# VHH binders against q96p44r230to412, part 17

Target 1, 183 residues: q96p44r230to412
Amino acid sequence: GFDILLGLDVNKKVKKRIQLSPKKIKGYEVTSKVDLSELTSNVFPEGLPPSYVFVSTQRFKVKKIWDLWRILTIDGRPQIAVTLNGVDKILLFTTTSVINGSQVVTFANPQVKTLFDEGWHQIRLLVTEQDVTLYIDDQQIENKPLHPVLGILINGQTQIGKYSGKEETVQFDVQKLRIYCDP
Short names: E, the ipSAE of ESMFold2; O, the ipSAE of OpenDDE; V2, 0.75 times the mean of E and O plus 0.25 times the DockQ between their complexes.

## First folded at step 8 (VHH; framework vhh_lunsekimig_d3)

Design p5 (at its last look DockQ between E and O 0.85; V2 from the best seeds 0.00; counts 0 for: pae E 2.4 > 2)
Fold by ESMFold2, look of step 8:
Structure p5 (fold): chain B 183 residues (1-183), chain A 123 residues (1-123)
Amino acid sequence: as target 1 above (183 residues)
Amino acid sequence: EVQLVESGGGVVQPGGSLRLSCAASGFTFSSYTLYWYRQAAGIERELIAAIYSGGSTYYVDSVKGRFTISRDNSENTMYLQMNSLRAEDTGLYYCARVEYKYVPGTYETFDSWGQGTLVTVSS
């Protein structure tokens, strides 16, 4: 697997830590002054496999639309993104598509609103060549079809915690952000 | 209103230098990635260089080592220093701010562009 927090040097860029539980689980308090960006070629030198699992554990108070994780083209367009829409309290997943270059899947099941209660939540996205399945806190929420995907271009940036369409960093707390690739 | 205004274009000999400027207004300049594009006659616009909000830069292979992108956040201005110019560098140079918005099923783009400044490299 790929640890995105490690790949973006979060442990060096974010100095404030949070003790989360009796098991000494620690999180990172990301402030708006931190830039969590890295060249995609440094984080994912071989790109992403066609199937993978994205897992994150975070809490946030942001009520706007922001990308928890995104992979941009060199000209700043999303290829992959996990987006938290705080206005409508929904989750969006963006990936590549053979049909028109990109596709955006909307997860609007009422249970998705729990992500926006300012508490810690785990998001898991199981991405296959044909569909994507959302799990929140170990519960399967929705499954949505995908058009066939293309591989990603690695010549742009991979980023964590940015307002959608902007380069401003969202203030949020994060414990885990990983990709698992073991079909 | 977002405005981007390019300047500094002109006519130079091969091997010469020019410095382009992009003056920006109507947005928080330091919070955005900015781009230089160019358009040769009869060809679509092509990305040349980017400068990210954190200061890191990207260049396409055809300009690496010859062009330097920079920004002055206190003056809301981005620059492109172009050295060792070649005839193939001739074209209109645009600065751009990329913007997108998610809509059902996809995303829409609404990039902001300058009017362009002409660079001609000719003997």
Scores: ipSAE 0.409, ipTM 0.728, lowest interface PAE 2.4, mean pLDDT 88
Fold by OpenDDE, look of step 8:
Structure p5 (fold): chain B 183 residues (1-183), chain A 123 residues (1-123)
Amino acid sequence: as target 1 above (183 residues)
Amino acid sequence: EVQLVESGGGVVQPGGSLRLSCAASGFTFSSYTLYWYRQAAGIERELIAAIYSGGSTYYVDSVKGRFTISRDNSENTMYLQMNSLRAEDTGLYYCARVEYKYVPGTYETFDSWGQGTLVTVSS
């Protein structure tokens, strides 16, 4: 798997840390002054497999639309993204599509609103070649079909904690952000 | 209204240098990645450089080591320092901003462009 926080050098870039004890760091308080970006080739040198699991543990107070995680083309377009819409309290998953280049799956289940209660929550997205399943705090929320995907281009940027369509960093807290490769 | 205005183009000899500027207005300058494109006669417009809000940069291979993209957020201006210019660098140079918004089922992109500035490299 891939530790995205490690790949983006969050430990070096973020000064504010969340600790449960004086010696144990459990998370990061990300501020708008930090740029959590890295070349995708440095994080995912071989790209992403067709099936994987995205896992994040975060809390936030953001009431706008922002990308918790995104992989962009070199010209700034989303290839893959996990988007939190604080306006409508829904989650969007963006990935590639052989049909028209991109597809966006909307998870608007009422249970998704839980993510926006400003508490710690785990987001898990099980992505396969056929579908994507959203889990919140180990509870299955919804399964959505996917069109066949294309491999991602790795010459662009991987970013976390950005307002959608912008380079501005949102303020949020994060403990975990990982990709697990399923066989 | 988003506005981008390029300047600094001109005629130079091979091996010469130019510095292009892009004056931006109508948006929060520091919140956007900015791009330089160029278009030679009869050729498709191509991305040649990008600069992110945090200062990271990207260059297409053909300009690496010769061109430097930079930005001054206090002046809302992006620059392209072009050194060791070649004949193949001739073209219209554009600065651009790209934004995307999610819509049901997909996302839409919104590109903003200036009028361009002409760079001619000729002996």
Scores: ipSAE 0.714, ipTM 0.874, lowest interface PAE 0.7, mean pLDDT 94
ESMFold2 (binder alone), look of step 8: mean pLDDT 78; pTM 0.762

Design p6 (at its last look DockQ between E and O 0.86; V2 from the best seeds 0.83)
Fold by OpenDDE, look of step 8:
Structure p6 (fold): chain B 183 residues (1-183), chain A 123 residues (1-123)
Amino acid sequence: as target 1 above (183 residues)
Amino acid sequence: EVQLVESGGGVVQPGGSLRLSCAASGFTFSSYSLYWYRQAAGIERELIAAIYSSGSTYYVDSVKGRFTISRDNSENTMYLQMNSLRAEDTGLYYCARVEYKYVPGTYETFDSWGQGTLVTVSS
């Protein structure tokens, strides 16, 4: 798997840390002054497999639409994104599509609202060639079909904690952000 | 309001140099990736260079080793140093910022552009 936080050098870029003890770091308090961006080739040198699991543990107070994680093309267009819509309290998953280049899946299940209660939650997205399944705190929320996807281009940027469509960083806390390869 | 203003274009002989500037306003300059495009006569506009918020850069193959993109965040200005200019570099040069917005089922893109600055490479 891929530790995205490690890949983006979050430990070096983020000054504020969440500690369980003087010697144990639990997570990172990301502020708007930090830019958590890296070349995708440095994080995913071989790109992403067709099937994978995205896992994040975060809390936030953001009431706007923001991308927890996104992979962009060289010209700044989203290829893959996990988006939290604090306005409607829904989650969006963006990925590539052979049909028209991109597809956005909307998870508007009432249970998704729990992500926006400002507490710690785990988001898990099981992505396959046929569908994407959203889990929140180990509960399956919803399964959505996917159009066939294209491989991502790795010559752009990978970013976390950005307002959607913008490049300002949102304030949020994160413990884990990982991709697991799922055969 | 987002504004981008290009300058520095002109007429230069092959092998010459020019330095383009893009003055930006209306947004947090240091947070954004910025791009240089160019459009030759009868040709579609093309991305030639990018400087990302992290400081990483991208160049199209045709300008690698000759062009350098940079930025001064204190001045809200992006630059394109163009050396060893060729006739095929002739065109209107634009700086750009990119945004997008999610809509049901997809997303829409929004590009901010300046008026461009003309670069003419001719003997």
Scores: ipSAE 0.881, ipTM 0.936, lowest interface PAE 0.5, mean pLDDT 95
Fold by ESMFold2, look of step 8:
Order: sequence, then structure tokens, then C-alpha cells
Structure p6 (fold): chain B 183 residues (1-183), chain A 123 residues (1-123)
Amino acid sequence: as target 1 above (183 residues)
Amino acid sequence: EVQLVESGGGVVQPGGSLRLSCAASGFTFSSYSLYWYRQAAGIERELIAAIYSSGSTYYVDSVKGRFTISRDNSENTMYLQMNSLRAEDTGLYYCARVEYKYVPGTYETFDSWGQGTLVTVSS
């Protein structure tokens, strides 16, 4: 597995830590002055396979639309993104598509609103060649089909915690952000 | 209001140099990746170079080694140093800031552009 936070050098960029009593798990307080951005070629030099698992644990108070994680093209367009829509309290997943270059999947099940209660939640996205499945706090929420994907271009940026379509950093707390590419 | 203003274009002989500037206002300049595009007569506007928020740069093959993108965050200005200019570099040069929004099934773009600055390479 790949730790995205370490890949974006979180330990140098984020100074504030959060100690969690039950498990003594440390977290990171990401402020609006932090820039968690890195060239995708430095983070994922071989790209991503069409099947992988994304896992994150975060809490936030943001009520706007923001990308927890995104991989951009050379000209700044989303290829992959996990988006938290605080306006409608839904989750969006963006990935590549043979049809029109990209596709955006909406998870609007009422249980998704739990992510927006300002508490710690685990998001797990199981991405396969044919579908994507959302789990929240170890509970399967929804499964959605995918059109065939393309490999990502690695010459752009990978970013954490940005307002959607913009480059200002969202203030939020995070414990874990990982990708599992191989079985 | 986001504003981008290009300058520095002109007429130059093959092999010459020009430095383009993009003065920006209306947004947090240092937080944003910025882009240079070029539009030759009769073709679509095409990406030439990028300077990302991380500080890393990207160049298309046709300009790599001849053009250098840079930024001065204290002056809210991006630059494109163009050396060893060729006739095929002739065109209107734009700076851009990217913006997009998610819509059902995809995203739509709302990029900001300058007015462009004309570069003519001729003898």
C-alpha cells in the first residue's frame, strides 16, 4: 500500500498533531496555509491500476465542496478525485473514462450525510474495473457502475485537501490516507 | 474579480528572444498553478507551459529547452522567457488560471484568461 500523506511530505508540511485517546493514534491538523501538493510522478511514478482501494480517516467542519484527494492532468483537470460536497452532504468519486476522458460518480445515499457530522469517519472506496463501492465506518453504503477507465497521466499534480476546482487549502483533520494497489 | 494581463509580445527575428509577463490580481496568486497557452492562426489554443502551485514546471516538447516559465509571488506575476524563437512560435500567447465545478457525470470549466499578447517571429 501507499501512504498518500507521507508521499506529500505531511510530516514536514503539517506541524500540528492530534493525539487520540482510545488508540493513541496520531493525526494531523491541516490548516488553510498548508499546501499538500506534489508532482504525481513523484508520488505515483507508475500510475495507478484500474483496481485499487482508497482509505481515509478524517474530520472536518467545512460546508463547501472540496477534494479530499485529487490527481490532476497537466492542465489542471481532475483525473481522480474523492470529493466531499458539504452543500448537499454527498460524496463524489471522479476517475478516468474511455468515454470523454473522465466520469464523476455520485454517492447520495442518506447514510453518506454521516460524514458531515464533524466527527471522525473512515471512507473506503473499493475501485474495480467495473464499479466503485463506498464504505463508511466499515459499513457498505452504495455500489455504482463505472465505464471503462484509462491509466492516469502522471505529469500533473496530486493534492490533498483543496476546495473543488480551486487551489486554496481546506482546514481539516486527517489520520490516514492510503492507496492499496495490489492484492 | 480575477484579472490576468499579458505583456511583452512583439516582432522579433528568428533566433531572437522575448520575455512575456502575466500580471495577476483578484485571487491568492501564490496558491494557484498558472499556465501559458499559445494560439497560432487557424488552430485551437494549446498549452505551452505550466508552473504548478508546488513550484514544479511542465513544458510541451516543442518549447522544452527554449522557453522557461517562472513566477514572482511577491509581485503576483508569472513570466515566460522565450529564447531561440522560430517562425512556428508566432501566435497569440495567453496566461490562464484553471477553475472547474462538478456537474452530474462530469465537470465543467470556468478558466480565467488574459487578453493575449502577440508574438511575431519573422525576418
Scores: ipSAE 0.752, ipTM 0.883, lowest interface PAE 1.1, mean pLDDT 90
ESMFold2 (binder alone), look of step 8: mean pLDDT 78; pTM 0.762

## First folded at step 10 (VHH; framework vhh_lunsekimig_d3)

Design q1 (at its last look DockQ between E and O 0.87; V2 from the best seeds 0.74)
Fold by ESMFold2, look of step 10:
Structure q1 (fold): chain B 183 residues (1-183), chain A 123 residues (1-123)
Amino acid sequence: as target 1 above (183 residues)
Amino acid sequence: EVQLVESGGGVVQPGGSLRLSCAASGFTFSSYSLYWYRQAAGIERELIAAIYSSGSTYYVDSVKGRFTISRDNSENTMYLQMNSLRAEDTGLYYCARVEYKYVPGTYETFDVWGQGTLVTVSS
């Protein structure tokens, strides 16, 4: 797959590393001074297909609403986003839609609250043309329907770890953040 | 309170130059991407340039090579240097900061706009 962290030049931008002894996996401590932003045309020059898999492994203490990953239009509107809502302890998935341009899917199953326990968790979103399925730590949680999508515009920014609606960076730790385009 | 104030507009001959300023207050300036929009008579506001928090810039084709967007985070000010001005550049120029918030099923926008500064390119 495609490593979004490398696409946003994480090795140059993030100084602090985390070594995870069970598998010798290296992680990144993202501080509020880090800006994981890049032009979408440099990261996804051909956009995204309508079907893909998003995988991220992270931990955080943030209690506010923030976008773990987002792709914005040229004028700063969300086209795709994986959002952690620390107020309600739910997960939101935003994608494009032929209906009104965008759609936001809410994953509010009680098991989603485990993401907010300050521990390491894997999020996997299996996105198809018809639906999106959330897995947490390899357990299927919910499947939700999608309206047909539009292709993304690549003339804006792709970002990791920003408060929703803002450009301020969230302090959190991340091991993996990848897209697989041929699921 | 969050405010954006444009200045530097005026009357200029074709081929001339102007520098617009957008003074910002009430928010952490360096943490936001900022935008210049233009509104000609009878037309909706259109995006013409962006400067992202990363420092990257974007320009629409009609201003590429003639306009330069920049920011000075120590002065909380964004600029638009406008060179080789043409009659079709006449209009109100606005700076903007984007804001959005998730609601059930979608998101809502709460963008902040300045009052605009008039640029007139006239022989």
Scores: ipSAE 0.560, ipTM 0.781, lowest interface PAE 1.6, mean pLDDT 89
Fold by OpenDDE, look of step 10:
Structure q1 (fold): chain B 183 residues (1-183), chain A 123 residues (1-123)
Amino acid sequence: as target 1 above (183 residues)
Amino acid sequence: EVQLVESGGGVVQPGGSLRLSCAASGFTFSSYSLYWYRQAAGIERELIAAIYSSGSTYYVDSVKGRFTISRDNSENTMYLQMNSLRAEDTGLYYCARVEYKYVPGTYETFDVWGQGTLVTVSS
């Protein structure tokens, strides 16, 4: 698996930390002044497997559309992204597609709006070669089919906490951001 | 308004050097990745170099070792130092910033381009 927060050196870049005790860090308070970007090859040197689990624990007040996590091409186009739409209170999953180059799956289930109540929540996306399943706080929300995917190019950037289509950083709190490889 | 303005192009002999500049305004310069493109006559525009917000850089193979992309965040300016210029480097050079928006099922891109600056390498 991959610890994305570690890969992006969040512990070094983020000054404000959420602590349970003086010695125990619970999470990071990300501000707009921080740029959480890294070359993808430094985070995912071998790319991503066709099947994996994305897991995040976050809290936010953002009422706009933003990418919690994204992998971009060398020319700045999305390859993979987990997007939170604070306007419509839905979640988007972007990945590659052999058919059209890219595909975006929309999770608009009414339960998705829970993510936008400004509390801590866990997002889990189970990605396989055939489909993607969204879990929120260990509850299965919805399963969506996927077109066959292409491997990602790793010579671009990996970023977290960015406004969609832009590179300004959103303000949000994060405890966990990981990829688990599914054999 | 977001604006990019290229400068520094001109006519040089093979083996010569040029330094292009891209002056940016209308956005938080230091937050953004920026790109250099070029377009030769009769050929599609191609990405030749990128400087990412993280500070990492990318070069297309044909310019590696000869071109250097850099930025000065205090001046909101990106540069392209071009050394050992070749005839095949002739073209209109653009700096760019990339934007996109999600739409149902996919996304649309909205690139910001400058007017370009002409580089001519000729003996």
Scores: ipSAE 0.823, ipTM 0.909, lowest interface PAE 0.5, mean pLDDT 95
ESMFold2 (binder alone), look of step 10: mean pLDDT 79; pTM 0.770

Design q2 (at its last look DockQ between E and O 0.84; V2 from the best seeds 0.72)
Fold by ESMFold2, look of step 10:
Structure q2 (fold): chain B 183 residues (1-183), chain A 123 residues (1-123)
Amino acid sequence: as target 1 above (183 residues)
Amino acid sequence: EVQLVESGGGVVQPGGSLRLSCAASGFTFSSYSLYWYRQAAGIERELIAAIYSSGRTYYVDSVKGRFTISRDNSENTMYLQMNSLRAEDTGLYYCARVEYKYVPGTYETFDVWGQGTLVTVSS
């Protein structure tokens, strides 16, 4: 699997580390002064495969809408995003679409609200050519269909931990943020 | 209220130079990527340069090597240094701040634009 945090040079950019309580696993404390951004061509030079698994382990207190991970076009529009909506306590997944260029899938099952309890949670999104499935803490929550996708443009930025629609960094803690391409 | 104001346009001969400014107010300037667009008569606005919040830059091929985008976060101002100007660079130059918000099924854009500053390249 590919480690997106390392691809964005997290070890150089984030100075504060966290000793995690259960097993002394180390994490990163991302502060508002940190900029986890990189040119997508440097992180995903061949783009993304049509099927992949996104895995992230994080905790946060943010009550606003923010993108845990996003891939933007040159002019700052989302092509892919995993979005935590703290206002409604739901999760959004954005990807490309042959219909109007993009599609945004909403995961609003009541179990999604667990992500917003300020504790550590694992998000797993299993993305196939036909659908996307959300797992939280190893529990399957919801499966949603996808319209056919387009390949991403790699000439913009890949970012972690930004308020949606903005370039301001969200304060949060993260342990793992990876893409797996094996089916 | 969020506002962008361009200045520095004018009339210049081919091969000449101009420096455009984009003064920003009403938002945290350093937390946004900013963009220069231009619009020639009868044509849609086109992106020509970007400067990201990180300081990294992007240029379209037609201006690469001739134009330099920069920002001064302490003055809340973005600049476009335009050198080796050509007749086809004539147009109205806009600075922009990009913003989007999610709505059911998609996203909507809420970009902020200045009024523009006119650049005329004429012999």
Scores: ipSAE 0.544, ipTM 0.772, lowest interface PAE 1.7, mean pLDDT 89
Fold by OpenDDE, look of step 10:
Structure q2 (fold): chain B 183 residues (1-183), chain A 123 residues (1-123)
Amino acid sequence: as target 1 above (183 residues)
Amino acid sequence: EVQLVESGGGVVQPGGSLRLSCAASGFTFSSYSLYWYRQAAGIERELIAAIYSSGRTYYVDSVKGRFTISRDNSENTMYLQMNSLRAEDTGLYYCARVEYKYVPGTYETFDVWGQGTLVTVSS
């Protein structure tokens, strides 16, 4: 698996850490002054497998549309993204598609709204060659079909905590951001 | 209004050098990644270099080691230093900014382009 926070050197870039217990630092407070970007080749040198599990633990107050995690092409196009839409309180999953280059899956289940209550939540996306399943706090929310995907190009950037379509960093808190292979 | 304006193109002999400039206005320059494209006659426009908001850079293989992309955030200007120019480098050079927005089922892209500056490498 891949620790995305480690890959992006979040521990070095983020100055303020969140203490959830008196003795344990368990999270990072990401501010708009921090740029959590890295070349994808440095984070995922072999790209991503067709099947994987994305896991994140975060909290946020953002009421706009932002990418919690995204892999961009060289010219800034989304290849893979986990997007939080604070306007409609839905979650979007973007990935590649053999049909038209990209596909965006919308999770608009009413339970998705819980992500936007400003509390800590775990997002888990089980991605396979056939479908993607969203879990929130260990509860299965919804399963959506996927078109066959293409391998990602690794010569662009991997970023976390960015407003969609922009390079501005979102203020949010994160404890975990990982990819597990071989779900 | 968001605007990009290229300059610095001209006619040079093979092995010569040029420095292109892209003047940006209408947006927070330092917050955006920027790109250089070129389009040769009869060929589709191609990305040749990128400079990200983080300062990281990318080059296509054909220009690697010869071209250098840079930016001056205080002047809202991006540059392309082109050395060891070749005939195949001839073309119209564009600077660009790219944004996207999610729409149901997909995303839409919004590219901002300059008018381009012509680079001709000829003996």
Scores: ipSAE 0.808, ipTM 0.891, lowest interface PAE 0.5, mean pLDDT 95
ESMFold2 (binder alone), look of step 10: mean pLDDT 79; pTM 0.773

Design q3 (at its last look DockQ between E and O 0.79; V2 from the best seeds 0.00; counts 0 for: pae E 2.1 > 2)
Fold by OpenDDE, look of step 10:
Structure q3 (fold): chain B 183 residues (1-183), chain A 123 residues (1-123)
Amino acid sequence: as target 1 above (183 residues)
Amino acid sequence: EVQLVESGGGVVQPGGSLRLSCAASGFTFSSYSLYWYRQAAGIERELIAAIYSSGTTYYVDSVKGRFTISRDNSENTMYLQMNSLRAEDTGLYYCARVEYKYVPGTYETFDVWGQGTLVTVSS
């Protein structure tokens, strides 16, 4: 698996930390002044497998559309993304597609609104070659089919906490951001 | 209005050098990644270099070691220093900025391009 927070050196870049005790860091308070970006080749040197599990634990007050996690092409286009739409209170999953290059899956289940209550929540996306399943706080929300995917190009950037389509950093708190292989 | 304006193109001999500039306006320059493209006659436009908001750079193999992309945030200007120019470097060079937004089922991209500046490498 991959610790995305570690891969992006969040512990070095983020000044404000959320602590459980003086000796134990619980998470990171990400501010708009931080740029959490890294070359994808430094985070995922072999790309991503066709099947994986994305896991994040975060809280936020953002009422706009933002990418919690995204892998971009060298020219700044999304290959993979987990997007939080604070306007409609839905979650989007973007990945590659052999049919037309990209596909975006929309999770608009009413239970998705829970993510936007400004509390800590865990997002889990089980991605396979056939489908993607959204879990929130260990509860299965919805399963959506996927078109066959292409391997990602690793010569672009991996980023977390960015407004969609922009490079400004979103203010949010994060405890965990990981990819697990071989679900 | 977001605007990009390229300059610095010209005619040079093989082995020569040229410095391109891209003047940006209408947006927070330091917050955006910027790109250099080029288009040779009869060939599709290709990305040749990128400078990300973090300052990290990317080059295609054909220009590595010869071209250097840089930016001056205080001047809202991006540069492309081109050394050891070759005939195959001839083309129209563009600077670009890219944004996107999600729409149902996919996303749309919004590319901002300059007018381009012509680079001709010939003996």
Scores: ipSAE 0.756, ipTM 0.867, lowest interface PAE 0.6, mean pLDDT 95
Fold by ESMFold2, look of step 10:
Structure q3 (fold): chain B 183 residues (1-183), chain A 123 residues (1-123)
Amino acid sequence: as target 1 above (183 residues)
Amino acid sequence: EVQLVESGGGVVQPGGSLRLSCAASGFTFSSYSLYWYRQAAGIERELIAAIYSSGTTYYVDSVKGRFTISRDNSENTMYLQMNSLRAEDTGLYYCARVEYKYVPGTYETFDVWGQGTLVTVSS
């Protein structure tokens, strides 16, 4: 798989580490003063296939709407995003669409609210050409259909931990953030 | 009330230079990426340069190496330094802020534009 934390050079950009137990240091404490952005061409030089798996492990106290991960066009429009909506306590997945250029899938199953309890949670999105499936902490939560996608443009930025519509970094903790392209 | 105001346009000979300014108000300037577009007669507006809140910049090939985009967050102002100007650079230059929000099934953009400043390259 591909490690987005390594691709965005998080180990050099984020100085604070999380110690989970006396024998285990695991993760990064991201403050609002860092910028976790990189050119998409440097992170995903071949773009993304229409099928992939996104996996992240994070905790946060943010109550606003923010993008855990996003890939923007050169002029700042979302092509792919995993969005945590702290206002409604739901998860949004944005991807490209042949029909309208983009599509946004809403995961509003009541179990999604557990992401917002300020504890560590794993998000897994299994993206296929036909649908996207949300797993939280290894439990399948919800499956939603997708319209056919377009390939992404790689001439913009890939970012993690940004408020939606802004370039300001969200304060949150992250252990894992990866893409798997295997079938 | 979000506003963008361009200035610094004018008439210049080929090979000359101009510096455009985009003064912003009504929003937290440092939290947004900003963009320069230009519009030649009979053509849709085209992106020519971008500057993110981080200071990272992007240029289309036709201006790369000749134009420099910059920002001053303390003055809420973005700039475009244009050197080695050519006749094809003639047009209205707009600064823009992209904004989007999620709606059912998609997202909508609510771009903010200035009025434009005219650049004419001729002799």
Scores: ipSAE 0.450, ipTM 0.739, lowest interface PAE 2.1, mean pLDDT 89
ESMFold2 (binder alone), look of step 10: mean pLDDT 79; pTM 0.768

